# VH-VL binders against GMP synthase [glutamine-hydrolyzing] subunit A (guaAA): the designs that were tried, part 3

Target 1, 190 residues: GMP synthase [glutamine-hydrolyzing] subunit A (guaAA), of Methanobrevibacter smithii (a5uk20)
Amino acid sequence: MTILVINNKGQYNHRIQRSLQYLKIPTELVPNTLSIEEIEAKNPIGLILGGGPSIEGAGNSEEYIKHFDIPILGICLGHQLIAKAYGGQIDTSNTESYAKVEINIVNDENLFSGLAPKMEVWSSHKDEVKSIPDDFEILANSNLCDVESFKHTEKDVYGIQFHPEVHHTPKGSTIFENFYEICKKRCNND

## First folded at step 4 (VH-VL; framework fv_narsoplimab)

Design b1 (from n2 with heavy chain H99R)
Fold by ESMFold2-Fast, scan of step 4:
Structure b1 (fold): chain C 190 residues (1-190), chain A 124 residues (1-124), chain B 106 residues (1-106)
Amino acid sequence: as target 1 above (190 residues)
Amino acid sequence: QVTLKESGPVLVKPTETLTLTCTVSGFSLSTSGVGVSWIRQPPGKALEWLAHIYWDDDKSYRTSLKSRLTISKDTSKNQVVLTMTNMDPVDTATYYCARSYYEDSSGYWAFDIWGQGTLVTVSS
Amino acid sequence: QPVLTQPPSLSVSPGQTASITCSGEKLGDKYAYWYQQKPGQSPVLVMYQDSKRPSGIPERFSGSNSGNTATLTISGTQAMDEADYYCQAWDSSTAVFGGGTKLTVL
């Protein structure tokens, strides 16, 4: 019952792996160049798409988003990759975010269970999601970003613009615990 | 082969700043998967974790002391430095540096190698 | 920081089994680590990731961790096992230690 962390070459991908290990969640950090068949061979119950410097450097991440039906969580660049894969719009933020931010949780179902109504998070991004795809709903927002988190209305596909894997996000481990619960429930149904 | 050694012992006056250096041997602080913590123990009391630094320069601090603590590393000297401001007699303790290591999927962030400890006494 | 609670002391006779507990909310969802400390010495890792022994630690040491309680078990306890034992866990990027248990072998 492994969750694979897709390494999109950002500075925090190793911290995602480390966060999952602290929680006893079986995990492996894998290159974003693995084929669909190589990912399938590892039999994951969920995918986490890590952060990275650019959409252009995301390797096969968009193919993973489109191919797999297991739960997917996108972090920072991964959040933007999900929006792009489903037809949303990404553009440069009015203000670069490299700071602690308080987010307002507007839907505490599943991913944000136990975290409402507000959460302190760390953000480090230049671009943001300006328009969500038609089949998505917003889960959290802030004064700096309208789409801090979203999810697909039918699928277990979640995005968060912030970094739960850094200690500047004090309750970030709860997001990983909640995602693991989503993955286990889906695995039991499949 | 692998060793960690704390500087000191040190006598510090109340309100002064403590600086401790941990010199490591037998491995590089830039090696993927390594990290170093500072952990203290007041005489006859329990171990108390203070701060940690990873090979990628990620840092974490004990919440109650975070405003007083700074951890850094100098890879060329193979040293980890802890700075603690506004020292008080209650901060008197043996201070240890300890390595944690994670390799591949084996992943254990245990403190597997400890320094000998150094006594820091805070008195006027 | 989360709190890890250990009994302050435990006494066993040589050859008996010592069970040292460490309690914390949802501790079984995290990895537990155990350290042995003898007077005037640095701590020594004796158990990692709940139940794994470092090289050089005798087979009589074993561990478990479920629910809210981690346990270090020493079977056939020997005089040399007399020491303070500390549990430790990671809460994300921060580490926490238990209060320690003084094991006396009489």
Scores: ipSAE 0.021, ipTM 0.599, lowest interface PAE 6.0, mean pLDDT 88

Design b13 (from n2 with heavy chain W109Y)
Fold by ESMFold2-Fast, scan of step 4:
Structure b13 (fold): chain C 190 residues (1-190), chain A 124 residues (1-124), chain B 106 residues (1-106)
Amino acid sequence: as target 1 above (190 residues)
Amino acid sequence: QVTLKESGPVLVKPTETLTLTCTVSGFSLSTSGVGVSWIRQPPGKALEWLAHIYWDDDKSYRTSLKSRLTISKDTSKNQVVLTMTNMDPVDTATYYCAHSYYEDSSGYYAFDIWGQGTLVTVSS
Amino acid sequence: QPVLTQPPSLSVSPGQTASITCSGEKLGDKYAYWYQQKPGQSPVLVMYQDSKRPSGIPERFSGSNSGNTATLTISGTQAMDEADYYCQAWDSSTAVFGGGTKLTVL
């Protein structure tokens, strides 16, 4: 029952792996260059798409998003990659975000269980999702970003623009615990 | 063989700032998976974790002391430095630095190798 | 802010089994680590990731961790095992130690 962390070459991908290991969640940090067959061979119950410097450097991440039916969580760049894969629009933010931000949780089912109504998070991004895809709903917003988090209406595909894996997001570990529960529930029902 | 050695011992006056250096040998602080913690023990009391730094410069601090603590590393000197502000007699303790390591897939995270410790005394 | 609670002392006769407990909310969902400290010495790792023994630690040392309680078990306890024992866990990126248990072998 392993969750794979896809390394999109951001500075915090190893911290995602450490966060999962602190919670005794079986995990492996893997290159974003692995083929679909190589990912399938590892038999993951979920995928986390890590942050990174650019969409161009995201390797096979968009291919993973389109192929796999297991739960997917995108963090920062991963959030933007999910939006792009499903036809959303990404563009530069009106403000460069390298700050603690208070997000408003609109839907506290599953990923945000136990975290409503508001959460302090840390953001480090220049681009943001400006237009969500047709089959997505917003889970959280802030004064700085309209789409802090979203999910697919039918699939267990989640995005968060902020970083739950850094200390500046005090309750970030709860996001990983909640995602693991989503993965286990999906695995047990299949 | 991995070894760690704390600077000191040190006598600090109340309200002053403590600076401790941990010199490491047998490994590089830039090695992926490597980290170093500072842990203290007041005379006759329990171990108390203070701060940690990883090879990627990720840092964490004991919540109750976070405003007083700074941890940093100098990779060229292979040293980890702890700074603690506004020292008080209750901060008198043996201060240890300890090595931690994790592999990509499993983690380890144990404090497997400890320095000998250094006595920090806070008095006028 | 998690707290790990250990009994302050434990006394056993030579050859008996010593069981040192460490309690914390949902501790079984995290890895537990154990350290032995003798007077005037630095702590020594004796158990990591709940139940794994470092090289050089005798096989009579074993560990478990489930629910709210981690346990370090020393079978056939010897005089040389007399020491303070500390449990430790990681709560996300922060480490926390228990209050320590003084094991006396009488």
Scores: ipSAE 0.282, ipTM 0.761, lowest interface PAE 3.6, mean pLDDT 90

Design b14 (from n2 with heavy chain W109E)
Fold by ESMFold2-Fast, scan of step 4:
Structure b14 (fold): chain C 190 residues (1-190), chain A 124 residues (1-124), chain B 106 residues (1-106)
Amino acid sequence: as target 1 above (190 residues)
Amino acid sequence: QVTLKESGPVLVKPTETLTLTCTVSGFSLSTSGVGVSWIRQPPGKALEWLAHIYWDDDKSYRTSLKSRLTISKDTSKNQVVLTMTNMDPVDTATYYCAHSYYEDSSGYEAFDIWGQGTLVTVSS
Amino acid sequence: QPVLTQPPSLSVSPGQTASITCSGEKLGDKYAYWYQQKPGQSPVLVMYQDSKRPSGIPERFSGSNSGNTATLTISGTQAMDEADYYCQAWDSSTAVFGGGTKLTVL
């Protein structure tokens, strides 16, 4: 019943793992260079794709997104990798974001359960999702970014542009708790 | 052998700033998974966590005291420094530094090794 | 923010079981840690991640954590176990300690 955190070389990937451990969620931080077979051998119930400095440095992350049918949560770069894998557009933001931002939660089912209508989050990104794929819906937006969070309409594939793993996002642990519940429900139905 | 030792003891006057140094041996502060906390205990009272610093320089502070606290490390000297501003007699306590370890596949982040503690007295 | 509540004191006779509780909102969703402190000494870790014993801690010490309550259990309590016991948990990146329980063995 492990959630694997894919290390995309960003400064906060180990904090994702630490956040999950504080919540007693079984987890392991793994390199983004592991093969699909190596990931499968660990029998994960969910994947979290961490942040990183560039799409080019994301290793096998896009292959994981396309191959696995277990729940996936993309954080920052991971959010952008999900958009790219499904045909969305990523481009530079009008203004780089390195601040606390208040997001508006449009859909509070599952990932944002208990967090509506608004949430304070920490943002640290230069690029953002400019156009979501056809099979995705927006879950949250802000004055700085139109796509703060999205979800596949049929799959348990979620993205968030902000960082729930840092203390500047006070209710970030609730997002990890909610994602774990999604993973457990999926595991019980499979 | 892993050891931690606090500087002091110290006498501080009200409104002054406290500076404490924790010197570590037997491990490197740059080792992945390593962290150090500062924890205090007023005479006859409970343990109270103050601040934590990780190997990657990430820091956290007790919310009610955050504006008064600064934690930093000097890896070359193997030292962790706590600074606390505007000291008051109620801040009189034994101050401890404590080691923690968090590893990517088996970390448990307990305060497994503690310094001997140092007495900080705040009086005029 | 989270408050961990412990009974201030507990008394047991030698050989009896001591159960020290630590209560907090949804504490069972977090890991609990336990420390033993004898007069004039630094705290010593006696239990980590709810139920795991550090090397050197006797098997008499066990732990559990479920719902809102974590428990440190000492079976066959000995005079040497007389001490203050503190629970501790992490709330994201911040740590919190309970108020402590003075265990007396008489």
Scores: ipSAE 0.084, ipTM 0.675, lowest interface PAE 3.9, mean pLDDT 89

Design b15 (from n2 with heavy chain A110Y I113L)
Fold by ESMFold2-Fast, scan of step 4:
Structure b15 (fold): chain C 190 residues (1-190), chain A 124 residues (1-124), chain B 106 residues (1-106)
Amino acid sequence: as target 1 above (190 residues)
Amino acid sequence: QVTLKESGPVLVKPTETLTLTCTVSGFSLSTSGVGVSWIRQPPGKALEWLAHIYWDDDKSYRTSLKSRLTISKDTSKNQVVLTMTNMDPVDTATYYCAHSYYEDSSGYWYFDLWGQGTLVTVSS
Amino acid sequence: QPVLTQPPSLSVSPGQTASITCSGEKLGDKYAYWYQQKPGQSPVLVMYQDSKRPSGIPERFSGSNSGNTATLTISGTQAMDEADYYCQAWDSSTAVFGGGTKLTVL
C-alpha cells in the first residue's frame, strides 16, 4: 500500500516524501529512470510525480503517466508532464511565479476536499499549462494562472501547479491526505 | 558505535546569544535519512523540542522560538550547531542533541540515540 | 504546534500493569514514540511507531495508538521501570513531546 514519489530532481522532491511520512503514508522516493517493470515490482497504490528543472530531465515520467492506471498526482513539473502526455499545451507564463498565491477552488471533490473556497499556496514555476487536454477539467485557478489544478474526467489523474510539500503552503498536507484516500478507495474497489 | 556529545556546560548572561555544538561519531551527517535534533529540559520540567536538521540541510524549528533559533551543520567536522539569541533565565535547562534516522522505504523515524546533555545556566 | 497531554503521575504496585496515556487531536493518524528517563540520565527510546520495541527493551512493554490516544503499557511492572515517560509525535516538520508521566512503583 505504498505511494511512490518519482524524483524529477527538483529541490522539493524529498519534502514530498517527508510530508507523506509525517502522515504515516507508506512511501518511497525513487529515481525517474526506473523501468515500468521496476515500478510494477514495487506494487504501488499511487504515484506522485515531483517537480524538476525541465521536461527534458523528467526521465521516464511520461511513460509512467501513459502506462499506469493507478492514481497519479503531478506536482509542478509533474502537472505539466501530465498535460503534455494527454495533448495539452505548455508555454512560458506571462508572469514568472515565485511567490505565495491565493487559488480559487472550483471543484472541491476528492483532492480538494475540506479546502474550498480558497487556499494559500507556494508557486515556483516559469512555465504553465495554457490549454488543458480535452478529457480534463479545471479544479482550481488563480489571478496568475488559469490552470492551478486539473483532473482527468474519468481517471484518477490529478495535477497541481503549486507545491503542497513546502510549509509556505499551510494546508498542503491535506492534499496528500486526500490523495491517499483516493488511492485507498481505488485499491479497495479492485 | 554511534555517539553524540554536546559542548559545554555553559554560563550565559541575560540577553546574550547561546551557541552549542553537537559532535557526532559513528555516522556521517550527509547520510541519506540521517538528522539531528536539539531538545532541552528545564530542571524538573518536561522535554521540549527546539530544532531539527536533516542530511540534505532542510531545517525545522519550534514555532514559538523560531525567531531566536538557528540550526546548522558542518559535515566535514561532523558537527551540528544550535544558536539561540536573547537568552533569559527561563532558558536555563539541560540541552540534548539527539540522532534521528528515517528509512525512506519503511516510512518511520525516531530519536534512537541521545547525547549526555549539557547544562546551560542563564544568570547575571 | 499540537499539544500532547499525559497524566502527570501514575502509581502501581510491583507486578501490576501500568498504562500511560498520551492524548492529542487525531494522534492515531500519526506515529507515537515513547521515551523513558531516569533521574540524572538521558532519555531512552522504549517504543517506536506506536507499537514496536527497540532491541533491548523487555517484552513487558507494549504500545497502541488509535483515535486521539496513544498508550504505553507495562505488564508485570518492576521497580526498575520507575521513571518519567514521555510520548512524542511528529506534526509535519516539527516534533512535539508530551508533558511526561512520573511512574512510581511501590
Scores: ipSAE 0.021, ipTM 0.590, lowest interface PAE 6.2, mean pLDDT 87

Design b16 (from n2 with heavy chain S100R)
Fold by ESMFold2-Fast, scan of step 4:
Structure b16 (fold): chain C 190 residues (1-190), chain A 124 residues (1-124), chain B 106 residues (1-106)
Amino acid sequence: as target 1 above (190 residues)
Amino acid sequence: QVTLKESGPVLVKPTETLTLTCTVSGFSLSTSGVGVSWIRQPPGKALEWLAHIYWDDDKSYRTSLKSRLTISKDTSKNQVVLTMTNMDPVDTATYYCAHRYYEDSSGYWAFDIWGQGTLVTVSS
Amino acid sequence: QPVLTQPPSLSVSPGQTASITCSGEKLGDKYAYWYQQKPGQSPVLVMYQDSKRPSGIPERFSGSNSGNTATLTISGTQAMDEADYYCQAWDSSTAVFGGGTKLTVL
């Protein structure tokens, strides 16, 4: 029961892998160039799409989002890739975000269980989701970004614009624990 | 063969700054999946973790000592350096550097290779 | 600050089973590691990820970790096993060691 971390070439992808292993969650960090068949051969119960420098460098991530029906969590660039795959709009932020940010949790089910009403997170991004796709709902916002987190209304597809894998996000490990619970529930129900 | 060797031994006066160097042989500190910790042991007491640095320069510190500790690496010299400020007699201990091991698929992150340790004595 | 509690000492007769415990809140949700330290020597890894043995460690060493307690078990304990044993876990990005258990083989 492994969660695969898709390496989108950002500076924090290896920290996602470490965060999962600190929590005793089986995981493997894999290149974003693996084929659909290669991902399937690893039999994952969930995918985490890591951060990266650009959408252009995201390899096969958009194909993974569209093909797989297991739970998906997108972090930073991964969040934006999910929005793009489902028809949302991404654009340059009013100001570049590279700071600790307090987010307001508007829906604390599943991914944000135990974290409401607010949490401190680390944010490092130039672009943001300006318009969420149809059939998505906002889970968290902040004074700097209207869409800090979202999810598909029917699918287990989640995005977060911030980085739970860094020390500057003190309760970030809870997000990974919650995502693992989502993956286990999906696996047991299928 | 991989080996780690701490500098020293060292005598430090109270309020002075300690600097220890760990020289790694047979292995590159830039190799993906590796890290090095500093761990100390006062005479007759338990092991106490101090700080860790990974190949990607990610760093972590013991919370109670964070304001006093700095860990860094020089990949060209293959060395990890620990700096600890405002030394006190209670900081007297054997200081170890230890290699953290990781396998790509399983990742077990144990302290698998330890240096011989170096005695740091804090006295006037 | 996470705390790992070990009994300070344990005595067994040669050939008997030694069970060294390490207790911490929800420790079973984390991987436990075990180190052996003999007088004047550096620690040696004897158990990783709860129950896996490094190469060179005898099969008589085994481990478990469930609920609040991790256990290092040494079957058929030998004189050479006399040492201090330390448990260790990762709490997010920080490592924590137990207080150590002195195993005496009498």
Scores: ipSAE 0.155, ipTM 0.697, lowest interface PAE 4.5, mean pLDDT 89

Design b18 (from n2 with heavy chain Y102W)
Fold by ESMFold2-Fast, scan of step 4:
Structure b18 (fold): chain C 190 residues (1-190), chain A 124 residues (1-124), chain B 106 residues (1-106)
Amino acid sequence: as target 1 above (190 residues)
Amino acid sequence: QVTLKESGPVLVKPTETLTLTCTVSGFSLSTSGVGVSWIRQPPGKALEWLAHIYWDDDKSYRTSLKSRLTISKDTSKNQVVLTMTNMDPVDTATYYCAHSYWEDSSGYWAFDIWGQGTLVTVSS
Amino acid sequence: QPVLTQPPSLSVSPGQTASITCSGEKLGDKYAYWYQQKPGQSPVLVMYQDSKRPSGIPERFSGSNSGNTATLTISGTQAMDEADYYCQAWDSSTAVFGGGTKLTVL
């Protein structure tokens, strides 16, 4: 029962894999250039789309979002790629974010279980989701960003704009634990 | 042979800052997967982990001591440096640096190779 | 930071099995590591990722980790096994050591 981390060429993708391994979650960091067939051959129970410098450099990530029916978690760029794939709007933030921010958790089911009402997170991004897709709901917001986290209303497709894989997000490992529980539950029901 | 060697021994006065250097040989600190921790042991007491640095310059610190600790590396000199502020007699201990290796497929992270240790004495 | 609790001492007769425990909240959800330390020496890794032995460590050493307890088991205990044993785990990117167990073989 492996979770694949899609390497979108950001500086923290390998830290996502390390975070999962600390939690004894079977994982593999894979290039974002793998075909859908190559991903399927690895039989993952979930996908995490890592951060990266640009949407243009995201390889096959948008195809993975549209094709796979297993749980997906997008981090930073991955969050924006999910919004784009489902028809949301991404634009430049009013202020560039490279800071610790406090997010307000408005829905603590599943991904944010045990973390409400607020959590300290590390933010490192220039762009943000300005308009969420029609079938999505906001899970968390902050004074700096209206969409810190969202989820598809019917699918296990989650996005978070911040980085749970860095030390500046003290409870970030809980997000990975919660995502693994989502993946195991989906796997057992299929 | 892969080896790590701590600087010292050192005598530190209360309130002063401790600086220790770990010199590594047989591997490069820039090698993907490599990391180094600082671990201390007061005389007759348990091992206590202090800080870790990874090849990508990622860092972590013991929560209770985080405000006092800084870990850094110089890949050109192949050295890891630990700085600890506001030293107190209770900080007297043997300080070790230890190697760990993160492998993409398995993840290792065991402290598999240890330095000899260096005695840090904090007294007036 | 999580606390790992070990019994401070354990005594066994030569040839008997020694079982050294390490307890921590949900420790079985994390990897456990074990180190042997003899007087005046640096620690030596004897078990990693719950149950894997480093090269050079005798097959008499085995490990397990489930629930709240990790265990290092030494079968056919020998005089040379007399030492302090420390468990260790990673909690995210932070490491923690147990208080150590003095194993005496008499």
Scores: ipSAE 0.286, ipTM 0.765, lowest interface PAE 3.5, mean pLDDT 90

Design b2 (from n2 with heavy chain D104N S105P)
Fold by ESMFold2-Fast, scan of step 4:
Structure b2 (fold): chain C 190 residues (1-190), chain A 124 residues (1-124), chain B 106 residues (1-106)
Amino acid sequence: as target 1 above (190 residues)
Amino acid sequence: QVTLKESGPVLVKPTETLTLTCTVSGFSLSTSGVGVSWIRQPPGKALEWLAHIYWDDDKSYRTSLKSRLTISKDTSKNQVVLTMTNMDPVDTATYYCAHSYYENPSGYWAFDIWGQGTLVTVSS
Amino acid sequence: QPVLTQPPSLSVSPGQTASITCSGEKLGDKYAYWYQQKPGQSPVLVMYQDSKRPSGIPERFSGSNSGNTATLTISGTQAMDEADYYCQAWDSSTAVFGGGTKLTVL
């Protein structure tokens, strides 16, 4: 009953693994170069796609998004990779974000359970999702970014543009707890 | 062989700043998965965690004492340093540094190796 | 700030089972750790991640953690097990210790 964290070479990927370990969530940090078969052999109940410096450096992440039918959470670059995989538009932000941001939670079901109406998050990104894919809905926004978080309307595929794994996001661990609940519920129903 | 050794013992006057050094041996402070905590124990009382530093220089602090505490490391000297400002007699305790480690996928983060402890006495 | 509560003392006869409890809200959702401390000595890790024993810790030591309570169990308790026992957990990047339990082996 493991959640795999896909290492997209960002500076915070190991902190995602650490956050999950503190929460007693079985986890492993794996290279983004693993084949589909290698991921399947680990029998994950969910995938977290970590942050990274570029879409070009994301390895097999887009293939994972398209192949697996287990819950997926994309963080920062992972959020953008999900948008790209489903036909959304990614472009450069009007202002580069390297700061604390207050996000407005517009839908507090599942991933944002217990966190409404607003939360303080750490943002570290140059690009953002400008147009969400069809069949996606916005879960959170801010004054700096229209799409701080989104979800597929039918699948357990979530994106967040910010970093829940750093100290500067005080309630970030709740997002990981909520994602684990999503994964366990999906595993039990399948 | 992994060992940790605290500086001291020390006598500190009220309102002064405490500085303690933990010298580590048998491992590098830059090794992935390595961390060091400072933990104190007043005479006859419970253990109280103070601060932690990770190999990537990430830091965490006890919430109630955060404004008074600074933890840092010097990888070239193999030392972890704790500073605590505005010392008070209630801060009198044995101060320990302790090693913590994890491995993917089986990480544990236990305080598996402890220094001998050093007595810090705060009195006028 | 999380709080972990332990009974301050527990007495058992040699050969009996000692069960030391550690209580905290939703503690079973976090990993529990246990440390043994004898007078004048540094603490020694005796149980990590709820139920895993470090090398050198006897098989008579076991652990569990569910709901709000973690338990360190010592079966066939020996005189050498007399010590203070502390539970500990991580709440995200912050660690917290229980108040300690003095185990007396009469």
Scores: ipSAE 0.277, ipTM 0.760, lowest interface PAE 3.6, mean pLDDT 90

Design b22 (from n2 with heavy chain Y101G Y108S)
Fold by ESMFold2-Fast, scan of step 4:
Structure b22 (fold): chain C 190 residues (1-190), chain A 124 residues (1-124), chain B 106 residues (1-106)
Amino acid sequence: as target 1 above (190 residues)
Amino acid sequence: QVTLKESGPVLVKPTETLTLTCTVSGFSLSTSGVGVSWIRQPPGKALEWLAHIYWDDDKSYRTSLKSRLTISKDTSKNQVVLTMTNMDPVDTATYYCAHSGYEDSSGSWAFDIWGQGTLVTVSS
Amino acid sequence: QPVLTQPPSLSVSPGQTASITCSGEKLGDKYAYWYQQKPGQSPVLVMYQDSKRPSGIPERFSGSNSGNTATLTISGTQAMDEADYYCQAWDSSTAVFGGGTKLTVL
């Protein structure tokens, strides 16, 4: 019952692993160069795609998004990779974001359970999702970014542009707890 | 083999900045996996965690106090430093530094070794 | 900051079992830690990761953590066990302590 964290080379990927470990969620931080077969051999119940410096450096992440039918959570770059994989548009933000931001939660089902109506988050990104893919819905927005979080309407595929794994996001651990619940429910129903 | 010792005791006037130093012996602060926290206890009250610094300079702070707190380390002196701005009489407490130990492969750890504590009194 | 709630005091007779509770939302999904503090002394770790004893802590100390409640259990309680006991958990990268329980052995 492991959740794999895909290391996209961002500075906070080890903190994602640490956050899950503090919550007693079995986890392993793995290189983004692992083959589909190597990921399958680890029998994960969910995938978290971590942050990173560029889409070009994301290794096999887009392949993982398209292949696996277990729950997926994309963080920062991972959020953008999900948008790209499903046909959304990514472009440079009006201002580079390295700030605490208040997000408005417009849908508190599942991933944002217990967090509505607003939460303080840490944002560290140059690019953002400018248009969502078909069959996705917005879960949260802010005055700096229209798409702070989204979800596929039928699949357990979630993206968040901010970082729940850092201390500047005070309720970030709740997002990981909620994602683990999504993974456990999917595992039990399949 | 691990010991920690806080500087002080200290008398601080209201609005001044507190600086405390924790001197570590028995391990290097650059050793992978080690961390040090600052924890305080007002007279007759509960323990209150303030800040943590990890070997790779990863830092965390109590949310309600984070605008007032800075934690840093000096690996050449093997010291961890806490600064706290705008001191108030309610900040009077015994301040401890503590080592993070018993880390297993899951990444969880305990405050296994504590310094003796140092009394910080805030008064005019 | 998340809140961990402990009863402020507990009294037991020598040889009786003491059960000190610590309550917090979904605490069983996190690791619980326990510290013993005697007057004028620094805290001492007595239980880590829910149920593991540090070197030097007697076998009469045990722990559990499930649902919303972590429990430190001291069987055959002795006078030397009289102290304040604090629970602690990690919420992501921040640590939270309970309010403490004064255990009196009389």
Scores: ipSAE 0.014, ipTM 0.483, lowest interface PAE 7.7, mean pLDDT 87

